VHH binders against Transcription initiation factor IIB (tfb). Designs and how they scored, part 3

Target 1, 335 residues: Transcription initiation factor IIB (tfb), of Methanocaldococcus jannaschii (q58192)
Amino acid sequence: SVDYNEPIIIKENGEIKVVKIGELIDKIIENSENIRREGILEIAKCKGIEVIAFNSNYKFKFMPVSEVSRHPVSEMFEIVVEGNKKVRVTRSHSVFTIRDNEVVPIRVDELKVGDILVLAKELPNIEEDIEIDKKFSKILGYIIAEGYYDDKKIVLSYDYNEKEFINETIDYFKSLNSDITIYSKDLNIQIEVKNKKIINLLKKLRVKNKRIPSIIFKSPYEIKKSFIDGIFNGKDAKVFVSKELAEDVIFLLLQIKENATINKKSINDIEVYEVRRITNIYTNRKLEKLINSDFIFLKIKEINKVEPTSGYAYDLTVPNAENFVAGFGGFVLHN

## First folded at step 1 (VHH)

Design G04 (framework vhh_gefurulimab)
Fold by ESMFold2-Fast, scan of step 1:
Structure G04 (fold): chain B 335 residues (1-335), chain A 121 residues (1-121)
Amino acid sequence: as target 1 above (335 residues)
Amino acid sequence: EVQLVESGGGLVKPGGSLRLSCAASGFTFDDYAAAWFRQAPGKEREFVSAIYSGGDTTYADSVKGRFTISRDNAKNSLYLQMNSLRAEDTAVYYCAKDLSYYDSSGYFDYWGQGTLVTVSS
């Protein structure tokens, strides 16, 4: 079982989003007409929700969840692998490792620093016929990362030395016949844009939440890539104040066959997450039968005992796979 | 003790060639994939080329057709043949084994000390 705060990417009613597993499961159990109890487990049927799992060909796809469960917990363990990807799990939960050239489950209490774990190298790239263009997608990413909007204007803030991106932004909004005001504030350049049509689109996409909209997770590869370029402001690394946005970004990167390292930092006594984008990935452990898999094999750096976020630990049943993807960085977990 | 020692760097004119070597001790290359990375002044470390245990190779777009990675398992050595060198190839070149490209701190297991390649007139 996993901790309340572990991120999981789900598909529900055609929409794709990243949620906290504990929030998802608590809502399902609390709204269930019929809860089954097995010892300390509370189990509820689940319908209409898909999670990512691997099939017999070692490829990831969305697969339906049949049941969800939770149980009281007193101990939790955080497993940190290369790239500082991490997941919080109970002692008895199984993850996947490599043994004798085979992918096999292994219990958390049998793991040692230096052991190899199976994580997602790439996730299913869902591509629907979405009519958002690449330029808008890039600007949308930057608005979510650095900007804000209200009923009258969009405001974007740039460092003085980001001359090329400042000019790209100005040119884009001028091409849309927007009213643009540019001014200096503190050590930054502010670009204030008045364009009612674009502001109404941002409202429709619920950009105020500072999360990646479902439409982006379902967009063509080029739209996803442009969005990510906007989030990173043309750089390879980005500091996120929102852990949830950082989690969204990592799942989106995996959909476009990219990866990331995570570095948790403290800036002005605020915990932040630096995500570094990796487009040229190389981690190869000898496993000939998995040459075409969606897997990457990462070494455990730390195993730490931590306090559970809630009074419960959580699990999902994916009957056609007996596994699912969750955690900060896309861990493959046995169910 | 696991060690990687790079050699073969130096000063070369544009259009010239160099062959880099990486000698391993404390392990054997035939059990692992191996790679070359480079880092130019003021830039982050960049992937150059990799060779898999089965012999398959990959190259960064900037070096395709100019660089060739190879290894000799009997000599426990990894090589990078660099042809048609350009000023932009100037960097410290590193070899890596059992590559942890995901290390967010920039520290990787079994990186060597590096060998400097300078391409100038």
Scores: ipSAE 0.000, ipTM 0.205, lowest interface PAE 16.4, mean pLDDT 83

Design G05 (framework vhh_gefurulimab)
Fold by ESMFold2-Fast, scan of step 1:
Structure G05 (fold): chain B 335 residues (1-335), chain A 121 residues (1-121)
Amino acid sequence: as target 1 above (335 residues)
Amino acid sequence: EVQLVESGGGLVKPGGSLRLSCAASGRTFSEYAAAWFRQAPGKEREFVSAISWGGDTTYADSVKGRFTISRDNAKNSLYLQMNSLRAEDTAVYYCAAEEGYSYGFEDYDYWGQGTLVTVSS
């Protein structure tokens, strides 16, 4: 079982989004007409939700969830692997490791520092025929990461040395006949854009929530890539004040065959997350190539006893796969 | 749900100082971007200052160098220190908060009742 706060990417009613597993499962159980009890376990039927799981060819795809469950816990373990990816799980839960060139489950209570765990190298790149401007996608990413809007304008701030991106932004909005005002002070450039159609689109996409919209998770590779370029502002690393947005970004990176390292810091008593992109380098590359799969193999750096977030641990059942992807960095978990 | 209550307004002479306070209930300011706005009689509400989740601050050009925004997470309070006050600063001042990361714009989720600041000799 996993902790309340573990992120999971789901598909529901044609929409793709990242949610907290405990929030998802609590809502299903609380709204269930019939809850089945097995000892301390509360179980509810689940319909219309898909999660990512690997098939017999070690490739990831969305697969339907048949049941969700929760049970009381007083103890949880946080597993931290190379790149500082982490997941909180109960001691009886199984993750996956590699033994004799085969991917096999292993219980958390049998793990030790230095053991190798299976994580997602890449996730399915769902590409629907969605007609979105590549330049808009990049600007949308930047708005979500750094900008803001109200009923009258969109505001974006840049460092002077980001001239290429500043010019791209100005040219894009000029091409849409927008009213643009540019302010310069010291080494900072602020762009204010008045365009009612774009502002209404941002409202429809719920951009003020500062999460990745479902349409981006379903868009073609080039649109996803441009969006990510906007989030990172042309750089290889980005500091996020929102853990949830950092989690969204990592799942999106995996869809475009990129990976990331995470560095958690505290700035003015606020936890922040630095995500650094990795395009061509994976730890334990020889094991990855030996197994032709969507997996990467990362060593455990730390196993820490932690307090459960909600007093419950959570599971879901994926028929015929008996696994799912979740956690900060995309861990493969046995169900 | 967040409820905001402002205090600290009053009458002050030009060149004087005032400190406005905004107390929040239901959630802490550490989870929200927060801002001060003001509205003079017969004019539109205007942005004054904002503080982000990360503690980054921004100020309207008219108040930059004179006003300072800050928050105290232990007291769940937002402050606006106003120095070198001018007759043009006379307005009702509003505290605003939004869940998430944002900079100083009118699209805020929660608003206070307002506190009147009068700068007059």
Scores: ipSAE 0.000, ipTM 0.100, lowest interface PAE 22.4, mean pLDDT 82

Design G06 (framework vhh_gefurulimab)
Fold by ESMFold2-Fast, scan of step 1:
Structure G06 (fold): chain B 335 residues (1-335), chain A 120 residues (1-120)
Amino acid sequence: as target 1 above (335 residues)
Amino acid sequence: EVQLVESGGGLVKPGGSLRLSCAASGFTVSSNYAAWFRQAPGKEREFVSAIYSGGSTTYADSVKGRFTISRDNAKNSLYLQMNSLRAEDTAVYYCARDRGYSSGWYFDYWGQGTLVTVSS
């Protein structure tokens, strides 16, 4: 079972989003009329939700969840692998490792530092035809990362050294016949844009929640890549104050065959997450039968006993796969 | 295929000790998660203790320091040593094992239970 706060990417009613597994499962259980109780376990039927799992040819795809469960928990373990990707799991949970050139489950209580775990190298790239162009996608990423909007204006803030992106932003909004006001003070540049059509589009996409909109997770590769370029503002690394946005970004990177390392830092007593892009991804283990898999193999750096986020640990059942992807960095977990 | 049979229950005075046994067939207790649960009359089933494949153990706060879970691979048996027994420990005690492949605490095999009564 996994901790309440573990991120999982789901598909529900045609929408793709990243959620906390505990929030998802608590909602399903508390709204269920028929909860089954098996020992300490509460189980509820699940319909209409898909999660990412691997199939018999070691490729990831969205697959339906049949049941969700939760149980009381008093201890949990945080497993940290290369690149500082991490997941919080109970002792009895199984993850995947390699033994005799086969991908096999292994229980958390049998793991030690230096062992190899299976994580996602790439995730399914859903590509629907959408009305968002590359330039807007890039600007949208930046609005989510660094900006805000209200009924009257969009506000974007830059450091003076971001000259090229400042000019690109100004040119883009001018091309849309927008009213633009530029302010400068010290080393900061602020751009205010008045364009009712664009503001209405941002409202439709629910951008104020500062999460990646579903339409981006379903967009063509070029649109996803432009969006990510906007989030990173021309840099290879980005510091996120929001852990949830950082998690969204990592799942999106995996959809475009990129990866990331994570570094948790404290800046002025605020916990932040630095995500660094890795754009040249390869299987780091030379296994002929797995060269074409969607897997990457990473060593365990730390196993730490931690406090559970809530009074419960969580699981879900994916029939026919008996696995799913979750955690900060895309761990493959057995169910 | 899997059979769990508990024994060792009985009547004991407060402060006394009992050792419960769980004989297993169809699996090896040293290679699987195994646990003890209890259920007092009119109450829901309560977790007592577990032992993991690697040999680590955990206990409910109410029994920690008084109960000890162990296993004997040669006898394919699971044990619960209960010391300093209290009236609130009165319950039917059940042995359970998890599915082996599932995450979390899903125990799909249960024994018949053994009654422990703590009174004068």
Scores: ipSAE 0.000, ipTM 0.116, lowest interface PAE 21.5, mean pLDDT 82

Design G07 (framework vhh_gefurulimab)
Fold by ESMFold2-Fast, scan of step 1:
Structure G07 (fold): chain B 335 residues (1-335), chain A 119 residues (1-119)
Amino acid sequence: as target 1 above (335 residues)
Amino acid sequence: EVQLVESGGGLVKPGGSLRLSCAASGRTFSSYAAAWFRQAPGKEREFVSAISSSGGTTYADSVKGRFTISRDNAKNSLYLQMNSLRAEDTAVYYCAAKRGYSSTWYDYWGQGTLVTVSS
C-alpha cells in the first residue's frame, strides 16, 4: 500500500491526468454503497478508471482498475532510488526487483540500500489525432511553468539572454494578429499579449491550475515534445515550486521516452523541485540488454521511516496484472 | 479452477496450539491471494487472515499476535498457525482463494475444518 500523496497517472472518461492516489481512492470508497471489510482493509469496486500496468512481456499499457482499498497505517517508508525518484509505501507492500535475470516481487521490509528496483523507463505514448499547433504547444508549456493570464491578457516573463525564445513568442502571437506590449525591467523582458481567442482556449484547458492538460497527454509526440521544450525553456533543467506540476512533467517525459533526475531543495525557505532531463539515467545497462522491457533498473539510495500523510495507506487492483505504476518517478508496485 | 481442501482441525485445550493446512490443486496457486475465514456456531462468517501472492499478510484484530498465516508455493499449500487458543476461537475454518486482484470476492472455497477449543 502507498501513501495518500503518491502520484498516479489515470485515464477516466477519455481524459488522462495525474492525481493523488489517496484522493482518488477516498472518493471512490466514500461514494460506494457496498464496502467490503477484510480485517482492517476497506475494499470497494471501481469502474471507469484505468491505470498503467504491465502484463506479459513487461510492456506498459492502460488497464482497468477493478477495486480499490485502504487501511489504517502506523508506519510508512520512503524509498529513494538513483536519480532521487521516490515513493512512500508500507512495509508489507511489494515492489519489483531482479533475481537471476528475472523480474520478481520483493517486500519493502526485505529491501536494503543498494538493492535494485524496477521503475518505468517509458510509458504508453497515447497519440490521438488531435491537431494542435506546435508553436502554441511550446508557448502553452511556458505559460503553465512561468506565465499567467487573466480576462484581458497573457503575461510571460523572460531573462534578456533568452532572445531566441522571446522572438519566437513575439512572432507566434503576431502571426495570430495579437496586440503585444513588451516591457523591459531590470534585465527582464515581460511580454503582454491581448488575444481573446487564445485566452478563452486557456480557460477551456483550465491552465490556471498549473497542471498539464489532458489534451497534451493525448497529443502526438511532436506536440508533447514542443510542450516539454516550453516547460524547460530550451534548457535541460527546470525548478518547480509545484510538486504536482513536477510530477506531471515526469510522467509526460516518460511518455516521450525521456528520463529525468529530481533534486528537492530549499530556496529562501521555499521547498522546490529541480527536474533535470538526462541522457545517462544511471541504469544497469546489462540488465536492460538482457530484459527487453519498458523498465529501468535503479539502485536504492535511502530507505527512510516517515510519517503517513493521512490516516490510511492505499492500494488498487488491476485484474490479471497485479501491479501498477505510481510514485514520483514511476515506480512499478506489486500487490 | 483451483480446488481447496482443509485439514488439521480438531479438539484442543485453551492455551494450546493447532496448525491448519489447505492444499490447493493446480500449478497456478502461487499467483492467487489466499485467506482464512471462520464461522462460529450461530454467528456470521468472519475474516481471520489473508496472504497475497507475494506474501504480504493481514490479520483480524481478534487473532493478531496469536495466529500466523503462511504459504508454501512449491507445495501448493496455505497454513494457519494458531497459538494461545481461546474458547471463542471455536469455529469451522475455511480456506479461500482469489485470482490476486481480479475478483472483489474469494472465488474458491474449501469445505471447512472444525476447530473446537474446550476441555
Scores: ipSAE 0.000, ipTM 0.120, lowest interface PAE 24.4, mean pLDDT 83

Design G08 (framework vhh_gefurulimab)
Fold by ESMFold2-Fast, scan of step 1:
Structure G08 (fold): chain B 335 residues (1-335), chain A 120 residues (1-120)
Amino acid sequence: as target 1 above (335 residues)
Amino acid sequence: EVQLVESGGGLVKPGGSLRLSCAASGFTFSSYAAAWFRQAPGKEREFVSAISTGGSTTYADSVKGRFTISRDNAKNSLYLQMNSLRAEDTAVYYCATDEYYGSGSYSDYWGQGTLVTVSS
């Protein structure tokens, strides 16, 4: 079973989004008319939700969830692998490893530092027919990462040495007949944009503070890439104050065949997450028969006993797969 | 003003076919993505299918393989070919266009709709 706060990417009513597994499952159980109890386990049927799982040929795809469950828990373990990807799981839960050149489940309580775990190298790249301009996508990424918007305006903040991005932003909004104000604040350049059409567009796309909207997870490769360029502000690494946004970004990178390392930092007494884009980090861990798989193989760096985030641990049942992808970095978990 | 007028609905038996049409006026139809939605009695409005300006299509899982969306920009028209109709396809069908360039969202302005009844 996994901890409440573990991120999972889901498809629900045509929307693709990243949610906390505990929040998702608690809602399903609380709204269920028929809860089945097996010992300490509470089980509810699930409809209309898909998660990422692998089937034959070791390729990931969205597959329907049939049941969700939770049970009381007093102990949790955090597994940290290379690149500082991490997942919190119970002692009796199984992850996947390699044994005798086969991908097999292994219980958390049988794991040792140095063991190899299976994680996602690539996730399904869903490309729907929505036409979004690359320039809009890049600016949207920057708004989500570095800016904010309200009913009246969009505000973007730039370092003085980001001349190219400043000019690109100004040119974009001028091309849309926007009311633009530029000023200095706290050693940064701020661009304030008033454009009712763009603000209404952000609302219609369900753009939320510091979260990647569903339309981006479903967009063409070039649009996803432009969005990511906006998020990273022309850099290979980006510091996120929002853990949820960092998690969203990692899932999006996996959809465009990129990977990332994660570094936890403390800035002004707050924990932040640095995500660094990586394209070739794990070339030496390919098994001949798994070269075409969607898997990456990473060594365990740490196994730490931690406090559960809530009173429960959580699981999903995916019929015909018996696995799902979750966790900060996309771990493959058995069910 | 943007106008969308649906037509082609009617009464058909299960397994039958219908072709719905939507006539667009008051704007440059070829510049906008377009979609079909439906509303069954006592239910919320549901997405059915969409087509981009470039001709790429998307379908709700309940209609995949049975319905085909298409457009004719020269005639400012959107179509929905409905095959292998089922009782659960009974609904008023509406067409809509993307209100903003590339938004993926659709205008709250809806035409009168066209009623499709699948009954024996």
Scores: ipSAE 0.000, ipTM 0.086, lowest interface PAE 24.9, mean pLDDT 82

Design G09 (framework vhh_gefurulimab)
Fold by ESMFold2-Fast, scan of step 1:
Formats: sequence, C-alpha cells, structure tokens
Structure G09 (fold): chain B 335 residues (1-335), chain A 121 residues (1-121)
Amino acid sequence: as target 1 above (335 residues)
Amino acid sequence: EVQLVESGGGLVKPGGSLRLSCAASGRTFSNYAAAWFRQAPGKEREFVSAIDWSGGTTYADSVKGRFTISRDNAKNSLYLQMNSLRAEDTAVYYCAADVTYEITTGDYDYWGQGTLVTVSS
C-alpha cells in the first residue's frame, strides 16, 4: 500500500489528470453503499477509472481499476532513488526490481540502499484531436507557471533577459486583437492582456488551480512539447513552488519520452522543487530481454521511516496486470 | 576520479585459458555498467563483453560460449574468464566502466590502460 499524498495519473470519463491516491480512494470508499471488509481492510468496487500499468510486453497503457482499498497503518517508508524520485509505501508492499534478468516484485521490508527499482521511462502518449494550437499551448504553460488572471486581465511576469519570449507573447496576443499594456520596473517586465475570449477559455480550463489541464495530457506530441517549453521558458530546469504542479510536469514529460531529476530546495524558508529535464532517450541494452521496455532502472539512495499522512495506506487492483504507476517520478508498484 | 587498472594478461597457447582482472579505485562497481573491449594489432577497437547494473551479461558473437564476464563488488573488481583461446583473440584488452546510474548512451566514461593478451602461434 501507498501513502495518501502519492501522485497517480488517472483517466476518468475521458479526462486525464494527476490526483492524490488517498483523496481518490477515500472518496470512492466513503461514497460506496457496499464496502467489503477483510479483517481491517476496507474494499470498494471501482468503475470508470483507469490507471497506468505495464502489460506482458513490458509496455505501459491505461487499464481499468476494479477495486480500491484502504487500511489503518502506523508506519510508512519513503524510498528515494537516484534523481531524487520518491514514493512512500508500507513495509509489506511490493515494488519491482531485477533478479536473474527478470522483472520481479520485492517487498519493501526486503529492500536495502543500493538495490535497483523499476520506474517508468515513458508513459502512454494519448493524442486526441484538439483545437489548441502550439502558440497557445506554449503561452498557456507560461500562464500556469508565471502568470495569473482575473475577470478583466491576464498578467504575465518576465525577467528582462527573456526578450525573445516576451516578444513571442506580445505578438501572439496582438494576433488575437488583444489590448496589451507593458510595464517595466528594474529587471522585471510585466505584460497585462485584456481579451475576454481567452480569459473565458482559461476559466473553462480551470487554470487558476495552477495544474496541468486534462486537454494537455490528451494533446498531440507537438502541443505537449510546446506546453512544456512554456512551463520551462526554453530552459532545461524549472523551480516549482507547487509540489502538485511539479508532479504534473513529471508525468507529462514521461508522455513525451523525456525524463527528469527532482531536487527539493529551500528558498527564503519556502520549500521548492527543481525539475531538470533529460531530453535524450537511452535504453539499457545490456539486458536484451528489456531492450524495448518502457522501464528505467534506478538505484535506491535512502529508505526512511516516516509517519502516514492520513493514518491509512491505500491500494488498487488492476486485473490482468497486477501493477500500477504512482509516486513522485513514476514508480512501478505491485498489487 | 575513477581509475581502472587491468591485470592478468600474458602469453598463452591456443586452447589455453586466462583470467583478466580490472580493479577500480575511487568508486565501486556496484550497479555500474562495465565492459571489456579489445584491440588487435592493425585493427579497430571491438566490443567483447559487458555486465550491467543488474548482473545481466552480453557477449560478442566471436567470444560467446568461451568467455565469461563477472564482477565482485566487495573487491571492487571486474573479471573476464577466457577459455578455448584462439590466435584471433590476440589483442590489448581494455576495461571500461560507466558511473551513470540513471541513463547511459552505451559509451563508457572510464577506461583502463589495457593489458596485452598474446595467443602463441
């Protein structure tokens, strides 16, 4: 089982989003009329939700969840692997490792620092036909990362040295007949845009929550890439104040076959997360059996005992796969 | 920072055996990708064998079934057991290691100085 706060990417009613697994499962159980109890375990049937799991060919795809469960727990373990990807799990839960050239489950209580774990190298790239173009997608990413809006205006802030992107932004909104005001103060440039149609679109996409909209997770590769370029402002690294947005970004990167490292930092007594992109895709060809897998293999750096966030541990059942992807960085977990 | 030193080379008759060793200093072979390459006189360098972070092994077709790669992480050493040696196995043998745990290109970051293996006549 995993901790309440572990991120999981789900598909529900055609929408793709990243949620906290405990929030998802608590809602399902608390709204269920028929809860099955096995000892201390509470189990509820799940309908209409898909999670990412690997099949017999070691490829990830969305697969339906049949049941969710939770049980009280007093102890949890945080596993940190290279690149500082991390997941919090119970001692009896199994993750995946390599043994005798096979991908096999191993219990958390059998793990030690230096062991290798299986994580996602790439995730399914869902590509639906959408109306959003590349220019809007890039600007949308920047609005989510650095902007805000109200009923009358969109406000975007830039460093003085981002002149190329500032000009791209201005040109884009001018092409939409927007009213634009530019403010300059010291090393900061602020662009204020008045465009009712775009503001209404941002409201529809719920951009104020500063999360990646579902439409982006379902967009063509070029739209996803442009969105990421907006988030990162053309750079390979970005500091996020929101852990949830950083988690969204990691899952989106995996969909476009990019990987990243995560570094937790403290800036002015605020915890922040630096995500650094890895754009080159390399397959571990030392194991011919796994050459075409969607897996990356990372060494455990730390195993720390931690307190459970909600007093419960959570699990879900994916029939015919017996695994799912979750955690900050996309860990493969057994179920 | 990581230094690799090969040993065990020498003169051997066709059909004989040799065991090459590669000692690492600075960092351990634990979960590194490590490999043996060779270069015969007047030829380009060629891949011989590799062992990855999981202990999985790969061999060139010319040595498969005759050579065995292994490592001892406690001794921080990589080995190549060479059996049924042939005249065409004559070469300088190089140990190589990659200190990248997350992603590798297949090119190795660290190389030893090489050890000469001569299969007589």
Scores: ipSAE 0.000, ipTM 0.106, lowest interface PAE 22.3, mean pLDDT 83

Design G10 (framework vhh_gefurulimab)
Fold by ESMFold2-Fast, scan of step 1:
Structure G10 (fold): chain B 335 residues (1-335), chain A 119 residues (1-119)
Amino acid sequence: as target 1 above (335 residues)
Amino acid sequence: EVQLVESGGGLVKPGGSLRLSCAASGLTFSDYAAAWFRQAPGKEREFVSAIYTGGSTTYADSVKGRFTISRDNAKNSLYLQMNSLRAEDTAVYYCAAEPLYDSEWYDYWGQGTLVTVSS
C-alpha cells in the first residue's frame, strides 16, 4: 500500500491525468453503496478507471482497475532512488527488484540502501488525432511553467539572452493578430499578449492550476515534445516547478522515452522542485530477458520512516497484471 | 575494482586550449553516463558537462561553445576538450560515472586533475 499523496497517472472517461492515489480512492470509497470490509481493510469496486501496469511481455499499458482499498496505518517508508525519484509505501508492500536476470517482487521491509528497484523507462504514448499547433504547444508549456494570465492578458517573462524563444513567441502571437506589448527592464523582457480567443482556450484547459492538460497526454509525439521544450524554456536543461507539475512532467517525459532527475529545494518556505531533463534514456544494466522491456533499474539511495499523510494506506487491484505504476518517477508496485 | 584516472591537466595561458582524459577500468563507459565536474579553491563543486549512454551531451552555461565532451568506447575513455580558456576556469577537474541519473549520487569518481589558467 502507498501514501495518500503518491501520484498515479490514470485514464478515466477518455481523459488522461495525474492524480493523488489517496484522493482518487477516498472518492470511490465515499461514493460506494457497497463497501466490503476485511479486517482493517475497506474495499470498493472500481469501474471506468485504468492505470498503467505491465503483463508477461514486460511492456506497460493502461489496464482496468477492478477494486480499490484503504486501511489505517501509522507508519510509512519513503524510498528514494537514483535521480531522487521517490515513493512512500508500507513495510509489507512489495516492489520489484532483479535476481538472476529476472524481475521479482521484494517486500519493502527486506530492502536495503544499494538495492536495485524496477521503475518505468517508457510509458504508453497515447497519440490521438488532436489538432494542436506545435508552436502553440511549446508556448503553452512555457505559460504553464513560467507564465501568468488573467481575463485581459497573458504575461510571459524572459531573460534578455533568450532572444530566439522571445522572437518565436512574438512571431506566434503576431501570426494570430494579437495585441502585443513588450517591456524591458534591466536584463528582463516581459511580453504581454491580449487575445481573447487564446485566453478562453487557456481557461478551458485550466492552465491556472499549473498542471499538464489531459489533451497534451493524448497528443502526438511531436506535440508532446514541443510542449516539454516549452516547459524547459526552449533550451534549458532544468526548470524549477511545483511538486505536482514536476510529477506531471516526469510522466509526460516517460511517454516520449525521456527522463529527468529531481531535486527538492526550499525558497522562502515554499517547496520547489528542480527537474533536470534527460533526452536519451538508456538502461545501465543489460539483461537478456529484459532487453525489450519498458523498465529501468535504479539503486536505492535512502529509506526513511515517515508519517502517513492521511492516516491511511491505499491500494488498487489490476486483475490481469497484479502490479501498477505510481510514485514520483514511476515506480512499479506489486498488488 | 573500479577506477577512473584523469590526466591532461596543467598550466595554460588565457585563450589557450587543453584536453583532459579520463581512463576507466572495472567499468565500461558505454554502460554509464559520464560527467566532468570542477572545484575551484574555496568554492563548492560545479557541474561542467555530461555525456549519456545514447551519446547526447549537456553543458553548464559558463562553458557552452568553449568545451566539448566526448567518449571513445573502444579505448574506454572520456574526454573534455577545453578551448578559449579563462582565468575563472582554474579548478581541479573530476571525472565521474553514474547509472544515468543522479549527479549527487555518482557511483565512481576520479582523483582529479588540476587546471591552472594564468599568465
Scores: ipSAE 0.000, ipTM 0.192, lowest interface PAE 15.5, mean pLDDT 84

Design G11 (framework vhh_gefurulimab)
Fold by ESMFold2-Fast, scan of step 1:
Structure G11 (fold): chain B 335 residues (1-335), chain A 121 residues (1-121)
Amino acid sequence: as target 1 above (335 residues)
Amino acid sequence: EVQLVESGGGLVKPGGSLRLSCAASGFTFSSYDAAWFRQAPGKEREFVSAIGTAGDTTYADSVKGRFTISRDNAKNSLYLQMNSLRAEDTAVYYCAAGDFWSGYEDEYDYWGQGTLVTVSS
């Protein structure tokens, strides 16, 4: 079982989004008329939700969830692997490791620093035909990462040395007949854009929450790539974002065969996450039988006993797989 | 004292070969992932190849099939066999050791001073 706050990417009613597993499962259980109890477990049937899991071919795909469960817990463990990817799990939960050139489950209480865990290297890239162009996608990414908007304007901030991206942004909004005001101070450039049509589109996409919209997770590769370029301020290697946006970004990167490292930082007493983009696929530790797998193998750096976020630990059942992907960085968890 | 020392660089003609060596001292080399990076004149440092503690390897697309990374823990050494060299391979080559195995230079804790490789007629 996993902690309340662990991110999981789901497909529900045709939408793809990243949610907290505890929030998802609590809602399902609380709205269920038939809760089955097995010892301390509360179990409810689940319909219409798919999560990422792998079959015997070691490839990830969306698969339906049949049941969700929760149980009281007082102890949790945070496993941190290379790249500072992390997941909080109960002592008795099993993750996957490598032994004798095979992927095998191992209980959390049997793990030690230096052990290798299985994480996602590549996630299913769902590509639907959508009417969002590359230029808008890049600007949208930047708005979500660095900008803001209200009913009157969109505000974007740049460093002076980003002249190419500044000009690209200005030209884009001018092409849409927008009212643009530019402010310059101490090598910083601020662009304010007034365009009711674009602001209404941002509202429709619900981006005020600073999360990646479902339509982007379902977009063609080029649209996803342009969006990510926008998140990373054109071509920067790193960005500072909220925890929830960092979680979204990792899952989107995995869909386009990219990766990242994560670092928790404090800016003006506000917790932020530094996401450092890795555009070259690394096949860290490859095994002969797994060379075509969607897996990456990362070494455990830390195992820490931590306080559970809620009174419960959470799990879900994927028939035909007995595994699922969750956690900050996409851990493969046994069920 | 911790140090990494590269050797084996030099002048070579296009299509030629060179073998770079990196000698580690002052720490337990076998416990670290290791990598080669390079920096061409006027350009940023770029990833070339990495090798983990278990011997697994990864390569930048530009060198894949031409370069081979290897390690000898008993000799505390890292190697890079460079074949079919091109003018674009001209750079200072650095060895690095770190706790996190990636193509990202900020993740490596220890760095050598570099060895120059020049590919020209």
Scores: ipSAE 0.000, ipTM 0.237, lowest interface PAE 15.6, mean pLDDT 85

